Miniprotein binders against q9bqp7. Designs and how they scored, part 267

Target 1, 240 residues: q9bqp7
Amino acid sequence: VPQNWFPIFNPERSDKPNASDPSVPLKIPLQRNVIPSVTRVLQQTMTKQQVFLLERWKQRMILELGEDGFKEYTSNVFLQGKRFHEALESILSPQETLKERDENLLKSGYIESVQHILKDVSGVRALESAVQHETLNYIGLLDCVAEYQGKLCVIDWKTSEKPKPFIQSTFDNPLQVVAYMGAMNHDTNYSFQVQCGLIVVAYKDGSPAHPHFMDAELCSQYWTKWLLRLEEYTEKKKNQ
Short names: E, the ipSAE of ESMFold2; O, the ipSAE of OpenDDE; V2, 0.75 times the mean of E and O plus 0.25 times the DockQ between their complexes.

## First folded at step 23 (miniprotein)

Design yl12 (at its last look DockQ between E and O 0.56; V2 from the best seeds 0.72)
Fold by ESMFold2, look of step 23:
Structure yl12 (fold): chain B 240 residues (1-240), chain A 94 residues (1-94)
Amino acid sequence: as target 1 above (240 residues)
Amino acid sequence: SREELFERIFELIEKGDYEEALRLLREYIEKYPDNPLALYLVADILFDLGRPEEARKVLERAKELAKKTGDEDLIEYVELLERLIERLLEELKK
């Protein structure tokens, strides 16, 4: 029940890249400006329950690990996630120089975890690429656009340890994917559109990753929820 | 509404008004005994109040319900609290 509906798909745009598209995946640079990012919108519109539970989790982790132990834990989780995304970008488009690629980057449980998924990924069109929704005024940095089992998807890579961090929720992961999708489909830097999404959850121990496929109908349903979150964010900032 | 009730409970917990938070949670659980979040919050408060045997009992029920729903975040919270409760119980025996 958004006040300002806007469609996720662009009927004037093809879902199949043609031969005129570059063979090298797109990597549109992110320009930091005043418009909000997808992740900021989602962080700033967490429910009071989500905020409360995250804070209690932090308090309990500090009680278990100590203050310094918790800081080390969170720093390591962040670093591992960064290395995972860098490794995937390198694997899917080895256009970077050898000097910029750390060979240890390709050795991790997370990379082992996604190997069976990567066998089904082809036709990579974008990697670590900025998207902007000009009408709705938000920006993002998507992980990957590629075919998964023959269907062109916005693909989002997630890492998971055991136990899993609270801030990771299935609710927000689909919203992030559809927000990127809607922005890409209306971004003049892209000549094609995508109607499907994929969330891949990789595991530190190398256990097989779980793919979560989102067809066009499911993406449309989550798009409505994303619009509500964006609307909530806009209203909150208006009252500041 | 349910949302407003839980927001009040969260506020009470944050301010340390545990007895009122427990009263509201127990009244809710009497009406809706299958809510794993409510049970988890009871156990969480009881742990802070130094009542770990009671917390453990309630938490076992929360754990079973959370696993049935597949709520991975809540399962993580339950298992973290369980480790803390067991550590406290071992310390108290010494």
Scores: ipSAE 0.729, ipTM 0.940, lowest interface PAE 0.7, mean pLDDT 85
Fold by OpenDDE base, look of step 23:
Structure yl12 (fold): chain B 240 residues (1-240), chain A 94 residues (1-94)
Amino acid sequence: as target 1 above (240 residues)
Amino acid sequence: SREELFERIFELIEKGDYEEALRLLREYIEKYPDNPLALYLVADILFDLGRPEEARKVLERAKELAKKTGDEDLIEYVELLERLIERLLEELKK
């Protein structure tokens, strides 16, 4: 049980978004503060097994590709992910705010992969928006807040070259999503709360993306795990 | 605990004490023969020891089990090691 328990949901906020759906999705800039990001917390609290296997993988990849080849690989993966997120932001943004759609950004297997998911996405409330949990002292940049099949979700878009049909295969992504949910639900910049999460795994080959829906119960379970990771991070920082 | 054992194995691998790591892994596999991670680690160590034929044999089993569990990350690690083993085997024929 977390020592510093905090609820994921804010009982003071209504589940019904106030009817003033801002016509424009929120895009709160991330402030560069001493406050750790969700990503940093998760990275610094990886298990020894996870750290070992990732480092081993890196060494083996360098053996296969060479150092320069591995750098190129890493850069390409990063770039593909970035372009995918930029394309999604462009697609989900209102037409009036669309900078000149680089049509080239839309021509990706990843975008093709998520088309069937995008059909079920509506009511976009936030895109690439910063969240801060003031009490728990962490920040994050969430990808999207929108309705998926009529349920308001924090949506996290992931790219993969390999199928991830199970939520368990998404590693810490569920923790990231609930961390964003908990922060948003208690961030004063947001007037609404979310009770659901959605992880979408997009595939490079354009095969149908896997949606991993997280209901309120599942979110609550992962929230407990998130709190434990946050406590571990805090303890590690005190001991540095 | 299982976790503590694997942590010790990881430390041994990092230090290059492959023989002791293999011993611990083999003891673990005797008790838990269907653990794909343990089998992968054995194959990985055997590869580093320059024993690619033995590594390949162990890795085949690891691959089968990893596929059954649906651990896509482990499958990726297995496939990477498989490619490296095949490369090494080709070099040794030369």
Scores: ipSAE 0.808, ipTM 0.958, lowest interface PAE 0.5, mean pLDDT 91
ESMFold2 (binder alone), look of step 23: mean pLDDT 85; pTM 0.824

Design yl13 (at its last look DockQ between E and O 0.85; V2 from the best seeds 0.78)
Fold by ESMFold2, look of step 23:
Structure yl13 (fold): chain B 240 residues (1-240), chain A 94 residues (1-94)
Amino acid sequence: as target 1 above (240 residues)
Amino acid sequence: SREELFERIFELIEKGDYEEALRLLREYIEKYPDNPLALYLVADILFDLGRPEEARKVLERAKELAEETGDPDLIEYVELLERLIERLLEELKK
């Protein structure tokens, strides 16, 4: 249990923004500062088991691929993720049409993988937008806020070469989603809040993506786990 | 606790004290024979000790169990080690 609990939801905010608000998605710029990011908090609070296994995996990958091969592998994974997010931002923007010269962004197995999910996405409110939890003092860059099957969600897009049919298979992704939710719900740049989350795992070969929906109860459970990770991070930094 | 035991095993592996790490892992597996992480670590040590035939045998069971858990990280670690073991075994055949 965290020593300093804070609620994920803001009772003074609606999960249904005013109907007269502009439909152009928010894109709050990310500012570099001394406040830790969600991803840094999660990386710095990995268990000893997680750290050991990750380092062992790196050693084994280098044995398999060589130093240069491993660097190429990691660079390629990063590039694929970047292209995927760029394509999704372009597809989900209601004010932009896909230019004929953007065809390379759409020619991806990952984009084919998510097509059935995109049919259920509407009411896009934010894309690639910064969030800051002004009380708990952490920042993040969320991928998307939109309705999924009629429920407003923070949506996190992930690429994977391996099936992840269960939410437990998505490692720290649920913590990342709820951290973004909590930050957005308490960020003065946003006039509305979100009570649900969605993790979408897309596959390189175009196989149907797996959606992992998180209702408010599940989000609250993961929020408690996020607060513990943030608390652990804070304690580690006191000693450094 | 189990966590403390595995932290000790990780330290032993990092220091190269494979005999003691294997002793602790084998004692654990006698009590808990269906733990995929423990079996993976045994195979990983045996691979580094140049005993790939023994590593392959242990890893087959670890792979079955890892697939049952649905843990994609452990599955990745197991499959990577499997590829390395098979490569080494093929090299030894010449």
Scores: ipSAE 0.728, ipTM 0.940, lowest interface PAE 0.7, mean pLDDT 86
Fold by OpenDDE base, look of step 23:
Structure yl13 (fold): chain B 240 residues (1-240), chain A 94 residues (1-94)
Amino acid sequence: as target 1 above (240 residues)
Amino acid sequence: SREELFERIFELIEKGDYEEALRLLREYIEKYPDNPLALYLVADILFDLGRPEEARKVLERAKELAEETGDPDLIEYVELLERLIERLLEELKK
């Protein structure tokens, strides 16, 4: 049980989206400060097993590809992810804010992969927007807040070369999503709250993406786990 | 606990104490023969010990079990090690 329990949902906020659908999705800039990001918290609180296996994988990859080859691989993976997010932001942004659509960004297997998911996405409220939880003292940059199949969700887009058909296969992604939800629900920059999460795993080969929907109950379960990770992080930092 | 045991195994591997790591893994596998992670680690250590044929044999079983569990990361680790083992075996034939 977390020592410092905090609710994921804000009872003071209405579940009803205020009718003023902002015509433009929110894009609050991330302020670089001493406040840890969700990603940093998660990375520094990985289990010994996770750390070991990841390091082992890296060593084996270097053995396969060489050091330069592995650097190139890592760079390519990062670039592909970045381009995918940029493309999605462009697709989900209102036409008026569409920077010159680099048509080349839209020509990816990942974009093809998510097409069926995008059909069910509407009512975009935020894109690449910063969230801050003032009380719990963490920040994050969420990918998207939109309605998925009529339910308002924090949507997190992930790229994978391997199938991830189960939410359990997404590792800490559920924690990331609920961390963003909890922050957003208590961030004064947002007038609404979210009760659902969605992880979308897009595939390089264009095969249909896997949507992992997280209802309020599942979000609450992962929220408890997130709080534990945050406490662990905080404790580790005090001891450094 | 299982977690503590694996942590100890990881520490041993990191230190290069492969024989003791293998001993602990084998003892674990005797109790839990269908653990793909344990089998993967055995194969991985055997690879580092320059025993690729043995590694391959163990890894085949690990692969089957990993595929059954549907753990994509473990499958990736297995596939990577499989490629490395095959490469080493090819080099040893020259």
Scores: ipSAE 0.789, ipTM 0.955, lowest interface PAE 0.5, mean pLDDT 91
ESMFold2 (binder alone), look of step 23: mean pLDDT 83; pTM 0.786

Design yl14 (at its last look DockQ between E and O 0.84; V2 from the best seeds 0.78)
Fold by OpenDDE base, look of step 23:
Structure yl14 (fold): chain B 240 residues (1-240), chain A 94 residues (1-94)
Amino acid sequence: as target 1 above (240 residues)
Amino acid sequence: SREELFERIFELIEKGDYEEALRLLREYIEKYPDNPLALYLVADILFDLGRPEEARKVLERAKELAKKTGDPDLIEYVELMERLIERLLEELKK
């Protein structure tokens, strides 16, 4: 049980989206400060098993590809992810804010992969927007807040070369999503709250993406786990 | 606990005490024969020990079990190790 329990949902905020659908999605810039990001918290609180296996994997990849080859591989993975997010932001942004659509960004297997998911996405409220939880003292940059199949969600887009058909296969992504939800729900920059999460795993080969929907109950369960990770992080930092 | 045992195994591997790590893994596998992670680690250690044929045999079982569990990361690790083993075996034939 977390020592410092904090609710994921804000009872003071209405579940009803205020009718003033901002015509433009929110894009709050991330302020670089001493406050840890969700990603940093998660990375610093990985289990010994996770760290070990990842390090072994890295060593084996270097053995296969060489050091330079592995660097190139890592760079390519990062670049592909970045381009995918940029493309999605462009697709989900209102036409008026469409920077010159680099048509080349839209020509990816990942974009093809998510097409069926995008059909069910509407009412975009935020894109690449910063969230801050003032009380719990963490920040994050969320990918998207939109309605998925009529339910307002924090949507997190992930790229994978391998199928991830189960939410459990998404590692700490559920924690990331609920961390963003909890922060947003208590961030004064947002007038609304979210009760659902969605992880979308896009595939390089264009095969249909896997949507992992997280209802309020599941979000609450992962929220508890997030709080534990945050406490662990905080404790580790005090001891450094 | 299982977690503590694996942590100890990891520490041993990191220290290069592969024989003791293998001993602990084998003892674990005797009790839990269908654990793909344990089998993967055995294969990984055997590879580092320069025993690729043995590694391959163990890894085949690990691969089968990993596919059954549907853990994509473990499957990736197994496949990577498989490629490395095959490469090493090819080099040893020259």
Scores: ipSAE 0.768, ipTM 0.949, lowest interface PAE 0.6, mean pLDDT 91
Fold by ESMFold2, look of step 23:
Structure yl14 (fold): chain B 240 residues (1-240), chain A 94 residues (1-94)
Amino acid sequence: as target 1 above (240 residues)
Amino acid sequence: SREELFERIFELIEKGDYEEALRLLREYIEKYPDNPLALYLVADILFDLGRPEEARKVLERAKELAKKTGDPDLIEYVELMERLIERLLEELKK
């Protein structure tokens, strides 16, 4: 159990958007500061097994592809992820419907992969928007806040070349989602809160994406794990 | 504990003490014969020791088990090792 417990939900906030909220999705800019990001906390608190296996995988990839081949591989993976997120922001933005879309941006297996999920997404409240937990002192940039099958979710989009049919196969991603959720629920830039999460894993070959829905109870369970990772990070930096 | 055992195995692999790592892994597999990570690590070590026929046999079982778990990282590690083993076997025919 974390020593510095803090609730994921804010009892002073409604989970329902009201009529006075803006109809354009929020896009709070990410500002430079000295507090850690969610992704840095998670990267700096990987287990010894995770670190070993990642390093071994890199060694084996370099053996297969050569040093230059591996650099090209990682560069291409990064570019594909960037293009995927750009495409999704464009698709989900109502402002973009008033401009011509770049048809080339929409041509990818990843976009084909998520089409069946996008049919169930509505009521977009935030896109590519910064969150800050003002008490626990961490920041993030969430992908999307929208309704999925009628439930308001923090939605995180992931690309993968390999199937991830179970939430356990996305281990750190649920922590990322709940960290964003907790931060948003305690960030003064937001007037509402979110109690559910959704992880969507999209595939390069266009195979149907796997949605991983997280109800409030599951989010609370992963929130406890996130708090432990944040404590671990803080102790490591305190004692460096 | 199990975590202490695997941390010891990782340390041995990183130091190149492959025979001791194999001994510990095989002892573990005697008790837990269907652990795909342990089987993968055996195959990975055997590949580095220049024993690719043995590595391939162990990896076939690891691959079967990894697919049942749905762990995409382990599946990728197994498939990558399979490609490396097959390449080495082809080179050894020459």
Scores: ipSAE 0.735, ipTM 0.946, lowest interface PAE 0.7, mean pLDDT 86
ESMFold2 (binder alone), look of step 23: mean pLDDT 82; pTM 0.774

Design yl15 (at its last look DockQ between E and O 0.90; V2 from the best seeds 0.76)
Fold by OpenDDE base, look of step 23:
Structure yl15 (fold): chain B 240 residues (1-240), chain A 94 residues (1-94)
Amino acid sequence: as target 1 above (240 residues)
Amino acid sequence: SREELFERIFELIEKGDYEEALRLLREYIEKYPDNPLALYLVADILFDLGRPEEARKVLERAKELAKKTGDPDLIEYVEMLERLIERLLEELKK
């Protein structure tokens, strides 16, 4: 049980989206400060098993590809992810804010992969927007807040070369999503709250993406786990 | 606990104490023969010890079990190690 329990949902905020659908999605810039990001918290609180296996994987990859080959691989993965997010932001942004659509960004297997998910996405409220939880003292940059199949969700887009048909296969992504939800729900920059999360795993080969929907109950379960990770992080930092 | 045991195994591997790591893994596998992670680690250590034929044999079982569990990361690790083993075996034949 977390020592410092904090609710994921804000009872003071209405579940009803205020009718003023902002015509433009929110894009609050991330302020670089001493406050840890969700990603940093998660990375520094990985289990010994996770750390070991990741390091072992890296060593084996270097053995297979060489050091330069591995660097190139890592760079390519990062670039592909970045381009995918940029493309999604462009697709989900209102036409008026469409920077010249680099048509080349839209020509990816990942974009093809998510097409069926995008059909169910509407009412975009935020894109690449910063969230801050003032009380719990963490920040994050969320990918998207939108309605998925009529339910307002924090949506997190992930790229994978391997099928991830189960939410358990998405590692700490559920924790990331609920961390963003909890922060957003208590961030004064947002007038609404979210009760659902969605992880979308897009595939390089264009095969249909896997949507992992997280209802309020599942979000609450992962929220408890997030709080424990945050406490662990905080404790580790005090001891450094 | 299982977690503590694996943590100890990881530490041993990191230190290069492969024989003791293998001992602990084998003891674990005797009790839990269908653990794909344990089998993977055995194969991985055997590979580092320059015992690729033995590694391959163990990894085949690990691969089968990993596929049954549907863990994509473990499957990836297994497949990568499989490629490395095959490469080493080819080099040893020259």
Scores: ipSAE 0.775, ipTM 0.950, lowest interface PAE 0.6, mean pLDDT 91
Fold by ESMFold2, look of step 23:
Structure yl15 (fold): chain B 240 residues (1-240), chain A 94 residues (1-94)
Amino acid sequence: as target 1 above (240 residues)
Amino acid sequence: SREELFERIFELIEKGDYEEALRLLREYIEKYPDNPLALYLVADILFDLGRPEEARKVLERAKELAKKTGDPDLIEYVEMLERLIERLLEELKK
């Protein structure tokens, strides 16, 4: 029940790629501005339970590993995520030089984990590409826009050390996907739109990744939740 | 509401008012005995109070319930606390 509702889909855009579309995926540069990012909005509007449990977890990890050990652990997790995204961008890019690939980057349990998903991915239209919603005033950097089993999706790649077999286990990831989708659908840098989303959770041990497909109806449900989070964020900024 | 109750409990834990937090949690568990978050928080407080045998007992039930829900974060929190409890119990035997 957002006060400032805005549609996620753009009826003036096609959701089907033209066969003559460019073969090189779009990569719109992320620009510096004061407009909040999707991830910033979501981080700043976490529930009090989420905040408490995260802080408690940090305290317990520091008790277990020591302060330096915890910093190393979190840095390695972050780096593994970045390397996973870099590897996927390299794998999915048709326009690559040898300088843009590192064989050690491709040696990952996470990459093994997604192989069965990649077989169903085709028609890559964007990789690591900025999106901006000028009306709602937020930006993002989406991972991938491609067809999954014949449906054009915003695809978000996530790493996890623990199984996430249900979409509810992915917490704010669906909000992130629909926020990118809404921004892309209303961004003049893009000539097409998407009505579907996909969250792919990859596992460090190479276990088969879990795909979480989001059809238009599910995307609309999460879009409403995203608008509420954005509204909450905006209200917090007004009080700061 | 439940949300307001747990926000109060979190506040009490952060302030170190563990006895009042336990009182509220135990009253909640009397009404809702199968809530894994509530049981986890009891075990977490008991660990900080230096009562690891009691914490371990409560945490065993929280672990069973957390695995049934499939909540990977809660499962991780439970497993991490379990490791800390076992370490404390081992240290106390020395």
Scores: ipSAE 0.645, ipTM 0.912, lowest interface PAE 1.1, mean pLDDT 85
ESMFold2 (binder alone), look of step 23: mean pLDDT 83; pTM 0.796

Design yl16 (at its last look DockQ between E and O 0.49; V2 from the best seeds 0.00; counts 0 for: pae O 4.7 > 1.5)
Fold by ESMFold2, look of step 23:
Structure yl16 (fold): chain B 240 residues (1-240), chain A 94 residues (1-94)
Amino acid sequence: as target 1 above (240 residues)
Amino acid sequence: SREELFERIFELIEKGDYEEALRLLREYIEKYPDNPLALWLVADILFDLGRPEEARKVLERAKELAKKTGDPDLIEYVELLERLIERLLEELKK
C-alpha cells in the first residue's frame, strides 16, 4: 500500500461524460521538466526479475541475430510504433481529410488491425497531448482521449508482435494509462476528467486488435499500483 | 520467500556460479515441478555450459508449461532458446 495515497479523480471537476469541449482535440505541448515522466518512472522501477529476463533476452537475441542484426530489429520495431501513432493521430484529427493523409502511412497492418476499434471511437478530446500531475509531480504524453462505445477513455495504442488477448499480458500498460488519467484529471490545462481507460493492442499482420477496457474500479486498482511505483522511484532518486 | 530465492538464483547466474544456481533450481523444481520459468532457467544454464542435449530435454517441458500460462514473453524466451539449442546441436555434428 502507498504511504501517500492520493485520489485518481478530481472532485473539483465534472464526472459527466460528453462534457462540451472544443471541436479541435487538445494537443498540449510537452515541456522539458525536471520532474519524471511516467515511462521513466516505470522503466526505473522494474523488478529484479524483469531486469534479469530482459537482459537475458537481449543477450540471446544478439546471439541469434548478431549485434548489427539486433540493432536493425529494434530500430524497425521503434519505427513501426512511431508510424502507427502518426497514422492514428492523422486518422483521428478532424483538421485532416482522408485525401490529405499519406497513403503509405495508412497501408500498415497495424492500421488494418484497429479498424474495428476505430468504428467505436468518437468525440476525440485530445491527441498526443502532454499531461502533468501538479500535486504528485510527474508528466506524460498521452495518445488519445475519446469516447469508446460511449464512455470517455484515456486510450493507449500499442503495437505488438505477440498476441495479448488478456489485460495481464500487457504488464505495465495499465499503469501507464492510469498515470496519464490521474495527471490529466489534475492538470489545469484540462477542464474535464476521465474515469475509464482503454488499451488497444494492434498486430502487424492485420489480425483484429485486442481492446482492453478499464472501468473506474479497475482503474482505481491499477492507480494504487502506480502510486507504489512512483514512491519507489522517489526513494531511488533520494538515494542517488 | 520465493522472490528472494529467484533473486539469489539470478545473481548466481550473472556471476557464473552455475553449479549452485542449478542446485537451488533443482530443489525448487522438486517442490514445484510445473514452474516454466525455473525449467527455462535450467535449460538456459545447460545451454551456456555446452550441454545442449540436456537443455533440449528440459526445455520441451518448459515449452508445454509456458503455453499453458499464456505469458507471451516467457513463450518467446523458450522459443528463442530452442532455436539456439537446435543451431548448436547442428553445429556440433559438423
Scores: ipSAE 0.724, ipTM 0.937, lowest interface PAE 0.7, mean pLDDT 86
Fold by OpenDDE base, look of step 23:
Structure yl16 (fold): chain B 240 residues (1-240), chain A 94 residues (1-94)
Amino acid sequence: as target 1 above (240 residues)
Amino acid sequence: SREELFERIFELIEKGDYEEALRLLREYIEKYPDNPLALWLVADILFDLGRPEEARKVLERAKELAKKTGDPDLIEYVELLERLIERLLEELKK
């Protein structure tokens, strides 16, 4: 049990988004603060198993591609991921805020992959927006808050190609999502709360993306795990 | 606990004590024969020990189980190791 228990959901916020759907999705800038990001917390609190698997994977990739080849591969994957997120932001943004759609950004297998998911996405409330949990002292940049099949979700977009450059352990992605949910639900910059999460895994070859829906119960379970990781991080920092 | 055992195995691997790591993994697999991660780890260690034929045999089972679990990450690890094993085996024939 976490020593510093904090609820993921805010009972003071209504589940019903106030009808004033802001016509424009929120985009709160990430402030460069001494506050750790969700990503940093997760990276610094990886299990020995996760670290081992990642290192073994890296070593094997270097054996296959060479050191320079692996660097290039990693760079390309990173770039593809970035472009994918930029393209999604462009797609999900209102037309009026669309900078000149670089049509080239839309021509990706990843974008093709998520098309069927995008059909079920509506009511976009936030895109690439910073969240801060003031009490638990962490920050994050969430990809998207929108309705998926009529349920308001924090949506996290992931890219997958073989081989995956990062063991995005299926364990840490849910933690990231609930961390964002918990932060958003208690961030004063947001007037609404989310009860669901969605992880979308997009594929480079354009095959249909896989949606991982997280209901409120599942989110609560992962929230407990997140709190434990956050505590571990805090303890490690005190000992450094 | 399972976690403690794997932690110990990883520590042994980090220290280069592959034989003891393999022993512990084999004992684990005797109890839990359908763990694809454990089997993958055995194959990976065997590969590092220069025992690619044995690695291949173990990895075949890991591959089958990984496919059944549908874990895409583990499938990728298996496929990567498979390629490395095949490459090494080709080089040894040379």
Scores: ipSAE 0.021, ipTM 0.416, lowest interface PAE 4.7, mean pLDDT 86
ESMFold2 (binder alone), look of step 23: mean pLDDT 82; pTM 0.784

